# Ledger of designs, part 11: VH-VL binders against Elongation factor P 2 (efp2)

Target 1, 189 residues: Elongation factor P 2 (efp2), of Mesorhizobium japonicum (q983m5)
Amino acid sequence: MVKVIASSLRKGNVVDKDGKLYVILFAENIHPGKGTPVTQLDMRRIGDGVKVSERYRTTEQVERAYVEEREHTFLYADGEGFHFMNPETYDQVAVSEAVVGDAAPYLQEGMPVQVSQFNGIAISLVLPQRATFEVVETEPTTKGQTASSSYKPAVLSNGVRTAVPPHIAPGTRVVVMTADGSYVERAKD
Short names: E, the ipSAE of ESMFold2; O, the ipSAE of OpenDDE; V2, 0.75 times the mean of E and O plus 0.25 times the DockQ between their complexes.

## First folded at step 5 (VH-VL; framework fv_ebrasodebart)

Design c1 (from b58 with heavy chain N31K N57D; at its last look DockQ between E and O 0.01; V2 from the best seeds 0.00; counts 0 for: pae E 13.5 > 2, placed apart)
Fold by ESMFold2, look of step 5:
Structure c1 (fold): chain C 189 residues (1-189), chain A 121 residues (1-121), chain B 108 residues (1-108)
Amino acid sequence: as target 1 above (189 residues)
Amino acid sequence: QIQLVQSGAEVKKPGASVKVSCKASGYTFTKYGISWVRQAPGQGLEWMGWISAYNGDTNYAQKLQGRVTMTTDTSTSTAYMELRSLRSDDTAVYYCARERYFDWSDAFDIWGQGTLVTVSS
Amino acid sequence: QAVLTQPPSVSVSPGQTASITCSGDKLGDKYAYWYQQKPGQSPVLVMYQDTKRPSGIPERFSASNSGNTATLTISGTQAMDEADYYCQAWDSSTDWVVFGGGTKLTVL
């Protein structure tokens, strides 16, 4: 941690407040001679995602964390969490299930993932926006159905439940959004 | 010459109000904050509140909230502090102080001469 | 509510070094400011932002702030330095400004 004045804080900085880490979502300094002479911070607590809004005197000192963001490759998951490797150094990092959260079913071996770390401890992940999975359960296809027909339930190879167009059959590879599993398109390869 | 000149001493009865003026000269009034600080006889400094001369925003000490009003008149470069429902323990010297906000130093770098307010029956 | 504690008095002989402390929980995480007040006069800023000296303040005034304690130091203390000294910090949690209780410096 580095002691900094509140007015130096920027979006994307991480601060330690009472032993908890927060990511700055928005920071505004009220310029000299304008408005209230403060730094307004909107931030999100790391771990549980609780949003807070804090105001600081511009000269008040705040602890800022050093945060590193590096691409890693997903390896595997076990009882200790989700394991990633830095493809440049080959160093491995374990990321807790709490940090991975709802992204867990979308991880695939070899997937590039951006890992943000504070003092070597992973605090967040960013997956690729899209990923390809096989449909393992859905209703049989109906001949002549169009994309305008109602979507039907499907289960993907990662266990995620989603909706697909009626022309999608079991065994079809589909592209989905990693944020929520929503169908994008059939896989092209 | 940069200075803050305050209004003269006042004697008040309990329950009355007092309004102290603080006239600034020698600098751009609207670029600074003004704090009010009081000092009871034989005691230390007590911050009462702050006002921006730029837009009139205020922040009052919690124990005085509801009894104090701070205003500015930018046309005369004057700050005002009004304290209502006076009590005997409000007897003090009242100072205005310029806050050096615009360069982020935030020091109280210029102080008025003080205004004695005596509250007695 | 933040509290800044100063000793009520400090005595030094002329020419000696005076040290006036100001203690507060995690005070080193905040900027500290120092004011001198002579009897019947308004306070005068003597140090700001932990270690900075305003123009016109003699070099014998210095200050530090670390951990829970800020310290004002006057080297080569002179009779004219006899005064009350107040520390001050900014605090955004309740009231913006907190002053210490003051220290009377006596030069004997």
Scores: ipSAE 0.005, ipTM 0.452, lowest interface PAE 13.5, mean pLDDT 84
Fold by OpenDDE, look of step 5:
Order: sequence, then structure tokens, then C-alpha cells
Structure c1 (fold): chain C 189 residues (1-189), chain A 121 residues (1-121), chain B 108 residues (1-108)
Amino acid sequence: as target 1 above (189 residues)
Amino acid sequence: QIQLVQSGAEVKKPGASVKVSCKASGYTFTKYGISWVRQAPGQGLEWMGWISAYNGDTNYAQKLQGRVTMTTDTSTSTAYMELRSLRSDDTAVYYCARERYFDWSDAFDIWGQGTLVTVSS
Amino acid sequence: QAVLTQPPSVSVSPGQTASITCSGDKLGDKYAYWYQQKPGQSPVLVMYQDTKRPSGIPERFSASNSGNTATLTISGTQAMDEADYYCQAWDSSTDWVVFGGGTKLTVL
């Protein structure tokens, strides 16, 4: 934590307000012809996403939180959360289910993930855009279907439902987008 | 698979109401917001409003205040948009879109397929 | 209240770089978003928070935002990139979302 003047704050910065962290979505310095210059900050509270709007004097000090973004590798998940390790320092961090969210099914052991931390607490994750999973369920290939035909429903090894080309069969490893589980291509491994 | 599936096309008379549904699947419904965006024929995108599937908070565009109501049903992961006192200039394709607020991206990253609402006498 | 202005159309030859601008008061002080819409289809997010690219969006898509102008850049433009592009931002004064008027990108 460091105190900075309000006018120095920019969107994307994180501030501490009343013990809670906020991401600045909008920052504007207003210099009226008459009156005291002020800084308008519109922020999103980390965690629940509550929007707040605050106005400070431009010279007013605000607690800025520096968020560290580091690559980690996913290790495992348990009752305490999802565990990641810094490959350089070997430090581990537990990330809550709330932070991981819908990314959980796509996490695989050894997967590199960008972890944003404040004071050792993970506040956000960024997964690789693509991940590989095995198809465990899908419809049989029907005669007349070609690779360019409509996709068919499938279930990946992580339980995610997706759609795959007709020629894809159970046991096949496929690359999917981690954002929505959409099929990209057959894995080359 | 993450998707938003909207209800079918509607044809309404002026003065009537329309309620469009948007069923979400493939993600934790209550961790996102739903924005509604409409597009008149040959025109651009117009934001109508937003609802939080977490706490039910809403925010409507000024021009629609009093005429629009957005709701969610968490049990069915469905968002609803009701537009009342319909008029001809309400004819448009109506989209629901998932809005990411929990990671402060605030992006509309998933869109429904759209619902055509035609208002004609 | 807040207005985002886009050129109505931009033309580019295949393989060339297309630039679509979005202008608004203090736009550089807020986050800009970009959406692609092809005929008869729903909009697709192509850029968010000024410079971030969603998963699945080609690397040829990039964006910037400074001053009063956000810019979407498509390098090595392909025929498939022909679409309408909309910029979007949040109006802090009203807490409303605002879209630009849209730009039709034609790939010649």
C-alpha cells in the first residue's frame, strides 16, 4: 500500500477504500475555472462488483494498492481452494473458488496461469486461451456426415459440454477455448 | 457450452407489451450481469439497460424509464426484459448479453441470438 | 448524453491494415470496447478494456485508447473481417452504456 495523490490515479489502478479493494474504471481530473480542482473516480469493488463513485481533491491522498501479476502453475484443488505455484520462487498461493469461478473446469495440473495478487491474496486469474481435453461422450458418426457438417454435442473429460465435428469420437483429445469451451481443433499430441 | 438463448420473434400492436426471455447456460448465472441491447432495422446498437443476476439491481436507459422492466429468475438462470407501451419505433432485434463485472472487465462477452420484435398496427 | 462518434465506413484491401476510430469526450480516461457484427448475426466482442483481446479473437486485432479517441486496428485484413464494428464505453455521469454509431468495414 502506498498513498498517492488522487490526480495521479488512472483507470486500471487499484485503491483501498475502507479496507476494500476497488478497481478504477474511470478517472478524470476536473479543473473548474473557479473552485478547487477535483478528481472523479468511478470504481468497481473487487469481489462483488459494486460500483462506487468518489470525488477527491486532486491533491488528496488515496491508498493505492499495487497488484502483482505473476505467472503461476496450477497444482491442485482442495477444500481450501485452488493452489498455484510460482515457478520461479516456488511460493504457493491458494485461490478461492469465488476468484476462480467458471475457469475451474479448465484448470489442469501444470497449466500456466496469470495470477493477480494483492498482499499475497489472489484477486484474479487469466487462463491460457486454449486447453486440451479428452472427449468422453459424443454422438456416433452418422453416414453422410462430413467434416464440414454441423457440429454434434460432446462432453469433455472435465465435464464441460461442447460441440465437436462429426468425425470426433470418444477418446479423442481436442483443443477448446477456455472462455466458453468451444471446439478449436483436434489435439496434435 | 456457454450460451444465451432468447425467446422467439414477437409481433405486437402499438400499446401492447412484450416480454423477451434469455436463458443462460454453461456458467454461474449469478456471477454476471445481463445487459439488453436492441438494434432497429439498419441501425446501430442501443443499450437498454442492465440487471445484476447477483442482487437484482437494475439500471435502465433514460429513454426507456418507466416502460422497461428487467428481471431474473436464478432458479432457471433466465433473464427477462419487458417493454410496455410499445410503439412502431420499438421495432428491433433485441439482444441479451452477459456482462462481466466480477472481474471488472465489464465486457459483453456472450450474446444471445437476438429476438425480433415487430410493432405494427 | 455521452456520444461516441465513428466513421460510417472504412474500406481496406485484403492484407492491408484497417483502422477504425471512435471519438468521445474523455474517452481515453475510460475503457473502450469493440464489437464485431456480421450481417444477420449477433455482435461479438473483439476488444475490451482498450487493449485486451478476448480468447478466440485473432492476434491481428488490436486496439488503443488515448485522449479522446479509441482505435481498433486490424492488421492483415481478411475477407472474413468485413463487418460492422461498434465501439462502446460506460458513461460515468449517468452510469449508462453508450455505443458508437458503428463503422462498416469493407474488404475490397
Scores: ipSAE 0.542, ipTM 0.821, lowest interface PAE 0.8, mean pLDDT 92
ESMFold2 (binder alone), look of step 5: mean pLDDT 90; pTM 0.923

Design c2 (from b58 with heavy chain N31K N57D S105Y; at its last look DockQ between E and O 0.01; V2 from the best seeds 0.00; counts 0 for: pae E 14.6 > 2, placed apart)
Fold by ESMFold2, look of step 5:
Structure c2 (fold): chain C 189 residues (1-189), chain A 121 residues (1-121), chain B 108 residues (1-108)
Amino acid sequence: as target 1 above (189 residues)
Amino acid sequence: QIQLVQSGAEVKKPGASVKVSCKASGYTFTKYGISWVRQAPGQGLEWMGWISAYNGDTNYAQKLQGRVTMTTDTSTSTAYMELRSLRSDDTAVYYCARERYFDWYDAFDIWGQGTLVTVSS
Amino acid sequence: QAVLTQPPSVSVSPGQTASITCSGDKLGDKYAYWYQQKPGQSPVLVMYQDTKRPSGIPERFSASNSGNTATLTISGTQAMDEADYYCQAWDSSTDWVVFGGGTKLTVL
């Protein structure tokens, strides 16, 4: 743990408050023209997700956790969670569904993922920005249509519902953003 | 004497707007935030929003977003709350309250006397 | 949206101890505040930061906050303590400030 001033805290930092760890969701430094500068922090407790908002003097000392970031490879998911391997040591780490969150359907076997850990416990993941999936359900194209219409609903091979251009047919491989499933382009090759 | 003095009672019709004033005295106005809290007849307290007297930053309750505007005039040490598109269920006593955000724990330590706003046709 | 739940009423005899609860999910991880409101009057801060008492509030007022429950305690309750009492906390998942529904304290 390292003591830092409150004004140095940013979104994604981890702090120890009364023996519990919190991830910073929002930080703002407020400097009134006449008065004490403050830092407003919104944060989430690791483990149960309880959100708190607190104000600190900008110079107040706060314990910031050491967080190790390392690339891992996604292996598989089961009832125990999502399993990743360090490609250098071959050590495996299980990451809970709560930590993986909405990223879960975008994980693919062998995918490189940046894993942030505190004392060997995974606290967040960063996936590649883009991933390729097959379209398994969408409206077919029909002969006689000559103008592009709006994007149409589609279901990807990972179960995600998205919108694709009208010319995309079932079986097409498409590139999507892992943040929200939005269509980027047809897969190359 | 530290005091928040609010404007007088108002009677409005549905669809109108109301602007309630809250004049501070006895302390440095720009060192504190002002929250607005309302209370419908026979009901509990409902937080409406907050404004910084230092820089005019605001945060509004989600249910009132788009209908409420809070402002301050630092030269007169006065906070204002305007509620638009009034409905009959906006009938309430409206309070301003001083927030001690410079002591890093929010507390409403001084309250105005309240302003009754009645919305009826 | 977070919710703070209070019993609608509490009755005590003069001189007895009154206890008013405020329940919320993980409320003990937040600071709790208490306000007293008499009929026709503005609320008055009576406890802040879980356990602290403002200047001018009698020492018979005390409070605690742990787990899911904050409690306001009034020892030696007097007729003048008859009022509505509200708890308040910060809720970062919705609006910044949330109040409990209020508790009417009756001294008979």
Scores: ipSAE 0.005, ipTM 0.445, lowest interface PAE 14.6, mean pLDDT 84
Fold by OpenDDE, look of step 5:
Structure c2 (fold): chain C 189 residues (1-189), chain A 121 residues (1-121), chain B 108 residues (1-108)
Amino acid sequence: as target 1 above (189 residues)
Amino acid sequence: QIQLVQSGAEVKKPGASVKVSCKASGYTFTKYGISWVRQAPGQGLEWMGWISAYNGDTNYAQKLQGRVTMTTDTSTSTAYMELRSLRSDDTAVYYCARERYFDWYDAFDIWGQGTLVTVSS
Amino acid sequence: QAVLTQPPSVSVSPGQTASITCSGDKLGDKYAYWYQQKPGQSPVLVMYQDTKRPSGIPERFSASNSGNTATLTISGTQAMDEADYYCQAWDSSTDWVVFGGGTKLTVL
């Protein structure tokens, strides 16, 4: 944590306000013809996504939080959240469901994930673009269908629903995009 | 798979109302917002408004205020956009788009397939 | 009431670098977003928060935002990149979303 003047803040900076972390989405310094210069900050609260607008005197001191990005390894999930470990320090961090979001189904034990943290609090994470899962359910291939035919519904081992080529059968491992679960290719392993 | 599936094409007379649905799947519906964006034939994208699936808060474009109502049904993970007092210049493809709400990305990362609404006499 | 201005069209030869600009008052002080739209398809997010690339978007896509101008850059442009591109930002005063007019990228 470091105190900086409000006018020095920029979008992307993280600030601490009343014990909550906010990401600045917009920062503007306003110099009225009459009156005291002010800094307008539009921010998104980390954790619940609430958008807030604050106005400071340009010279007002604000607590800025520097965000550290480190690779972590996903360990497990429980009632407290998703747990990651720094492979260098072996420190663990619990990440809330709100921060993990739609990435949750794609997390696998041992998966490397880029975690952004402030003072030990995870504020965001980035998963590998691709992940491999086993197909556990899918429709049978109809006679006459070729490999170039329309994709068919399938369910992955993590419960994610996707679409796979007709020739894919249960038990097959497939690579999918972690962003939306779309099929990429058959796993080579 | 994460997707937004919209209702089918509509043909309406001037003065009528249209209600387009947007069913979400593959993600936690209440953790995101839904924006509606329309596109007249051969024209650009026009933002119509936003609704939070979390708390129901809404914000509509100025030019549509009074004519548009956005709602959500959390039980069905469906967003709705109603546009009233339709006129010919409302003819467009209407899109719903997911907006990241519980993080700070604020991007429209998932889009519906679009719904053509034609307003003609 | 913010306005984002884009050139109506940009042409580039295959393999060359395409640059699409988006201009707005104090745009550099807010986040810019970019969307790709091909004929008959829904828009696709290609860049967010000025410089960040979503999963699945090729690395040849990049962007910047400073001053009053955001720029989408496509290196090694391919035929498949031919599309309409829209920039987008937030109006902080109204919390409204604003799109640029769109730019048609033609790959010659």
Scores: ipSAE 0.508, ipTM 0.799, lowest interface PAE 0.9, mean pLDDT 92
ESMFold2 (binder alone), look of step 5: mean pLDDT 90; pTM 0.927

Design c3 (from b58 with heavy chain N31K N57D S105T, light chain T51Y; at its last look DockQ between E and O 0.64; V2 from the best seeds 0.00; counts 0 for: pae E 6.0 > 2)
Fold by OpenDDE, look of step 5:
Structure c3 (fold): chain C 189 residues (1-189), chain A 121 residues (1-121), chain B 108 residues (1-108)
Amino acid sequence: as target 1 above (189 residues)
Amino acid sequence: QIQLVQSGAEVKKPGASVKVSCKASGYTFTKYGISWVRQAPGQGLEWMGWISAYNGDTNYAQKLQGRVTMTTDTSTSTAYMELRSLRSDDTAVYYCARERYFDWTDAFDIWGQGTLVTVSS
Amino acid sequence: QAVLTQPPSVSVSPGQTASITCSGDKLGDKYAYWYQQKPGQSPVLVMYQDYKRPSGIPERFSASNSGNTATLTISGTQAMDEADYYCQAWDSSTDWVVFGGGTKLTVL
């Protein structure tokens, strides 16, 4: 944590306000013809995404939080959240469901994840773009369908529903995009 | 798979109303917002408004205020956009798009397939 | 209301670098987003928060935002990149979303 003047803040900066962390989406310094210069900050509260607009005097001191990005390894999930470990220090961090979001189904034990932290609090994470899962359920291939035919519904081992080529059968491992679960290719392993 | 599936094409008379649906699947509906964007034939994208599936907060484009209503049904993970007092210049493809505001990206990362609404006498 | 201005069209030969600009007052102080739209298809997010690339978007796509101008750059442009590109930003004064007029990228 460091105290900075409001006018020095930029988008992407993280500030601490009343014990909550906010990401600045917009920062503007306003110099009225008459009156005290002010800094307008539009921010998203980390955790619930609530948008907040605040106005400070340009010289007003604001608590800025410096965010560190480190690679972590996903360990497990429980009632306290999703647990990651720093492979260098072996320190663990619990990440809330709110932060993990829809990435949760794609997390696998041992997966490297880029975690952004402030004072040991994870505020965001980035998963590998691709992940491999086993197809556990899919429709049978209809006679007459070729490998180039339309994709068919499938369910992955993590419960994610996707679409796969007709030749893919249950038990096959496939690579999918972690962003939307879309099929990429058959796993090479 | 994450997707937004919209209702089918509509043909309406001037003065009528249209209600387009957008069914979300593959993600936690209440953790995102839904924006509606329309595109007249041969024209660019026009933002219509936004609704939070979390708390129901809405924000509409000025030119559409009074004529548009956005709603969500969390039980069905469906967003709705109603446009009233239709006129010919409302003819457009209407898109719903997921907005990622919880993780402060604020991007429209998932789009519906679009719904053509034709307003003609 | 804030206005984002794009050139109506940009042409590039295959393999060359295409640059599409988006201009707006103090655009560099806010996040810019880019969307690709091919004929008869829905828009696709190609860049978010000025320079970040969504999963699935090729590395040849990059972007920057400073001053009053955001720029989408496509290196090694391919035929499949031919599309309309729209920039987008938030208007802080109104809390409205604003799109640029769009740029038609032609790959010659």
Scores: ipSAE 0.580, ipTM 0.850, lowest interface PAE 0.8, mean pLDDT 92
Fold by ESMFold2, look of step 5:
Structure c3 (fold): chain C 189 residues (1-189), chain A 121 residues (1-121), chain B 108 residues (1-108)
Amino acid sequence: as target 1 above (189 residues)
Amino acid sequence: QIQLVQSGAEVKKPGASVKVSCKASGYTFTKYGISWVRQAPGQGLEWMGWISAYNGDTNYAQKLQGRVTMTTDTSTSTAYMELRSLRSDDTAVYYCARERYFDWTDAFDIWGQGTLVTVSS
Amino acid sequence: QAVLTQPPSVSVSPGQTASITCSGDKLGDKYAYWYQQKPGQSPVLVMYQDYKRPSGIPERFSASNSGNTATLTISGTQAMDEADYYCQAWDSSTDWVVFGGGTKLTVL
């Protein structure tokens, strides 16, 4: 935590106000011809997304958070969450299911992931854009009708439901986007 | 996989109200916000308001203050936008859009298919 | 009140670089976002937080934001890039969310 004057705050800074974290969306220092200089802060509270607009004297003290982003390697998941290791320091960090969210099925052992931390607590992850999974369930028949049935339902080895081209059979390894499970291509390995 | 599916087109008379639904699937509904954006024929995008699926807090566009109500039903992962006292210039395609705020992205990253609301006498 | 001004149209030949501007007072002090809308479709996020590219958006899309102007740049422009493009920023002094008027990109 670092105390800073309000006029030093800029978009992208994170502040702690009354025990809650906010991201600065816009900051403006206002120097009127008469009256006291002020800083206008437009912020979003991280926990629930509430938007707040506040005005400070430019010299008021505000607690600014420091966020550190570093690559980690995914190890495993258990009842306590998802565990990652910094490959340079070997320090481990547990990341909650809430932070991992919809990315959870795409994590693979050894996968490089960018982890953002505040005070040693992980607050966000960025996975590689693509990952490879096996198709475990889909119709074995190629439809051949491009206009009306170009893609068919499939289930991946991680349980994700997606759509694949008609020629993909169960057992095929496919590359998908980690953001939504969308099919990219057949794996070349 | 991740999608927002909106209710069907509506035709209304001036003075009526309309309630558009937006059903979310494929993600944790309460982790995101829902914005409503409309687009009049041949025109650009106009933000109407936002609701937190976490706690139901809202922000409404000033132009629509008093005429719009946004709600959510977390048990069905559905957001609603009701616009009252309709005028002919409310004719537009109404979109719901997911707002990704939890990791500071703050973008409208997923959009519904749109709902045409036509207000004519 | 904040207004985001975009040119109504931009024309480019296939393979050339297209640039779409978005101008607003002190826009570089705000985050800028870009959306693509093809005819009959919903908008799609193509750039966020000034220069960041979402998963699935081709590398030929890039963006910048400084001073009063954000710019969306498409290199090696293809026919499928023909669409309307909207910039967006956050500004509580207006209605929290402000969109630009949109730019029709034509690939001839």
Scores: ipSAE 0.093, ipTM 0.630, lowest interface PAE 6.0, mean pLDDT 86
ESMFold2 (binder alone), look of step 5: mean pLDDT 92; pTM 0.942

Design c4 (from b58 with heavy chain N31K N57D R100K S105F, light chain K30R; at its last look DockQ between E and O 0.26; V2 from the best seeds 0.00; counts 0 for: pae E 4.6 > 2)
Fold by ESMFold2, look of step 7:
Structure c4 (fold): chain C 189 residues (1-189), chain A 121 residues (1-121), chain B 108 residues (1-108)
Amino acid sequence: as target 1 above (189 residues)
Amino acid sequence: QIQLVQSGAEVKKPGASVKVSCKASGYTFTKYGISWVRQAPGQGLEWMGWISAYNGDTNYAQKLQGRVTMTTDTSTSTAYMELRSLRSDDTAVYYCAREKYFDWFDAFDIWGQGTLVTVSS
Amino acid sequence: QAVLTQPPSVSVSPGQTASITCSGDKLGDRYAYWYQQKPGQSPVLVMYQDTKRPSGIPERFSASNSGNTATLTISGTQAMDEADYYCQAWDSSTDWVVFGGGTKLTVL
């Protein structure tokens, strides 16, 4: 955390206001010919998505958060959360289940992940776009299913339910998008 | 599979109300906001408002304040948009779209299929 | 109310680069977003936060935002890129979310 004057704030900066974090969506410094210069801030509160528009004196001090983003590798999960390691420093960080959220089934040991930290506390992460999993349940392929057909239901080895082309059989390794589990292609293993 | 599935098309008379549903699946509903966007035939996109699935807070387009209500039901992972006092120029396709608000940077990344609401006498 | 202005149409030959502009007051100080909409379909996010590309969007899509203008660029344009394209920004002075009027990209 550092104290800065309001007029130095730009889109993408994060500020702490009354113990809550806000991302700056737009900042404008207004210097009227008469009256006090102000900084207009449009912000989004991170915890609940509420958007606010506030004005500050341009010289007013504001607490700016420093959010550090660094690549980590996934190690394991336990009762304390999901554990990642900086491969350069070997420092570890735990990311709560709430922050990992829908990404949890896609994590694989050794996977590179971008981890964002505020004062050493992990607040978000970004996985690689694609990951490979085995299809463990789907309809067996049949001779009539090599033509253009609708996708069929499947369950991946990580438990995610998705849809795959008709030619995919159980036991096939597939590449999926980590954002939603959507099928990309058969793995070339 | 992440998806937003909306209720079916509706035909309404002027002065009536319509309530469109948007059922989310494949993701944690309370981690995203839901925006509603409409598109009149042959026209562009018009934002109507937003609701946080976390706490129910809303922001409505100024043009629609007083006529629109947005709600969520977290037990069914469903968002609702009700538009009252319908006029013929409310005829449009109504979309729901999610936004990820707890990350630093996100957008309207998943859209529902759209719901046609036709207002005619 | 703030206005995001887009050209109504842009035409390009297959394989060439298409450029779609979005103009608005101080747009470079706001994040800009881009959506693709094919006839009869829902919009699809193609670029966000000025320059970022979501999962599943081809690398030939890129974007920039500076001054009063954001630009969506499609290199090596393909027939499947033919669609309407909308820019979007955050602007508290209007309604928090503002869309451009849309640009019809024709690939001939």
Scores: ipSAE 0.327, ipTM 0.703, lowest interface PAE 3.4, mean pLDDT 86
Fold by OpenDDE, look of step 7:
Structure c4 (fold): chain C 189 residues (1-189), chain A 121 residues (1-121), chain B 108 residues (1-108)
Amino acid sequence: as target 1 above (189 residues)
Amino acid sequence: QIQLVQSGAEVKKPGASVKVSCKASGYTFTKYGISWVRQAPGQGLEWMGWISAYNGDTNYAQKLQGRVTMTTDTSTSTAYMELRSLRSDDTAVYYCAREKYFDWFDAFDIWGQGTLVTVSS
Amino acid sequence: QAVLTQPPSVSVSPGQTASITCSGDKLGDRYAYWYQQKPGQSPVLVMYQDTKRPSGIPERFSASNSGNTATLTISGTQAMDEADYYCQAWDSSTDWVVFGGGTKLTVL
C-alpha cells in the first residue's frame, strides 16, 4: 500500500478505506474558480459491491492498494475454497467461492487462470474463454439429421447444461465457452 | 447454458398495467442483479431500472419513478417488471439483462429475448 | 441526465476499419461499454470497461476511452458486423445507466 494524493487516482485503481478495499469507478478533479480544489471519487466496495461516493481535497493523502495480476494454475477445491498455484513461485492462494462465482464449474485441474491479488488475497480471476468437457448425457442421434438440424440438450461432465449438434454423442469431448457454457466445437485432442 | 427467458408479448390499453417476467437459468440468480431496458420502435435503448437479486435493492429511472416496480422471486429465479398507468409512448420491446460484475464493474452480459408491449386504445 | 452522443450512422466497405465514437462530458473518467444489436435481436455486449473484450467476441473488436470520447473500432469489418452499436456508461452520483443514441453500421 502506498499513500498518494487524491488527484492522482484514476478509475480502476483500488483504495483502502477503513480497512476495506474499493475500486474507483469514476474520478474527477474539480477546480472551482473560487474555493478549494477537490477530487470526486465514486467507488465500489470489493466484497459486497456497495457503492460509495467520496470527496477529497486534491492534495489529500489516500491509501492506494496495488493489485497484482498473475497467472495461476487451478489445483483443487475444498471446504476452504478454490486453490490456485503460481507456476513460477509455487505459492498457493485460496480463493473464496464468492470471488470464483459462476466460474466454478469450469475450473479444471491444471487450468491457467489470471488471478488478481492484493496483499496475497485474491479479489478476482479470469478464466480462459474456452474449456473442454465430456458430454455425459444427450439425446440419441437420429440417422439422417443434417448439419442444419437444431441443437439438442446435453449435460457436460461438470454438470453444466448446454446444447450440442445432433451428431454429438455421450463420451464426446466438446469445447464450450466458459462465459455461458455454449457449444463451440468438438475437441481435437 | 446461461440465459434469460422473458414472458410473451402483451397488448394493453392506456391506463392499464403490464407485468413482464424474466426467468434466469444457468447461473446463481441471487449473486447478480437484473436491469430492465426498453426500446421503442425504431429508437434506441433506454435504461428503466435495476434490482438486486441478492438483497432486493432497487433503483429506477427518474422518469419512471412511481410507475414502475421491479421484483424478484428467488425460488423460481425470476425477475418481474411491472409498469403501471401505461400510455402510448410506453410501446416498446422490453429487455431484462443480467448485471454481471467484471472485476466488480457493471455490464449487461446476458440479455433476455425481449418482450413486446403494445399500448393502444 | 448525462448524455452520450453517437453518430447516427457509419459506413464501411468489407475489410476496412470502422470507428464508432461516443462522446460525453468526462466520459474518459468513466468506464464505457459497447453493445451490438442486429435487427430483431437482443443487444450483445461486445466491449466492457473501456478496452476489455468479452469471451466470444472477435479480436477485430477493440475500444478506447479518453478525454470525452470513447471509440469502438472494428478492424477487417465483415458483413456480419452490420448492426446498431450502443455505448453505455454509469453515473454513480445518480446510479443511473445511460445509453448513447446508437450508431447504425452499414457494411457496403
Scores: ipSAE 0.505, ipTM 0.790, lowest interface PAE 0.8, mean pLDDT 91
ESMFold2, look of step 5: ipSAE 0.289; ipTM 0.683
ESMFold2 (binder alone), look of step 5: mean pLDDT 90; pTM 0.929
OpenDDE, look of step 5: ipSAE 0.457; ipTM 0.770
ESMFold2 (binder alone), look of step 7: mean pLDDT 90; pTM 0.933
ESMFold2, look of step 8: ipSAE 0.187; ipTM 0.630
ESMFold2 (binder alone), look of step 8: mean pLDDT 90; pTM 0.929
OpenDDE, look of step 8: ipSAE 0.465; ipTM 0.774

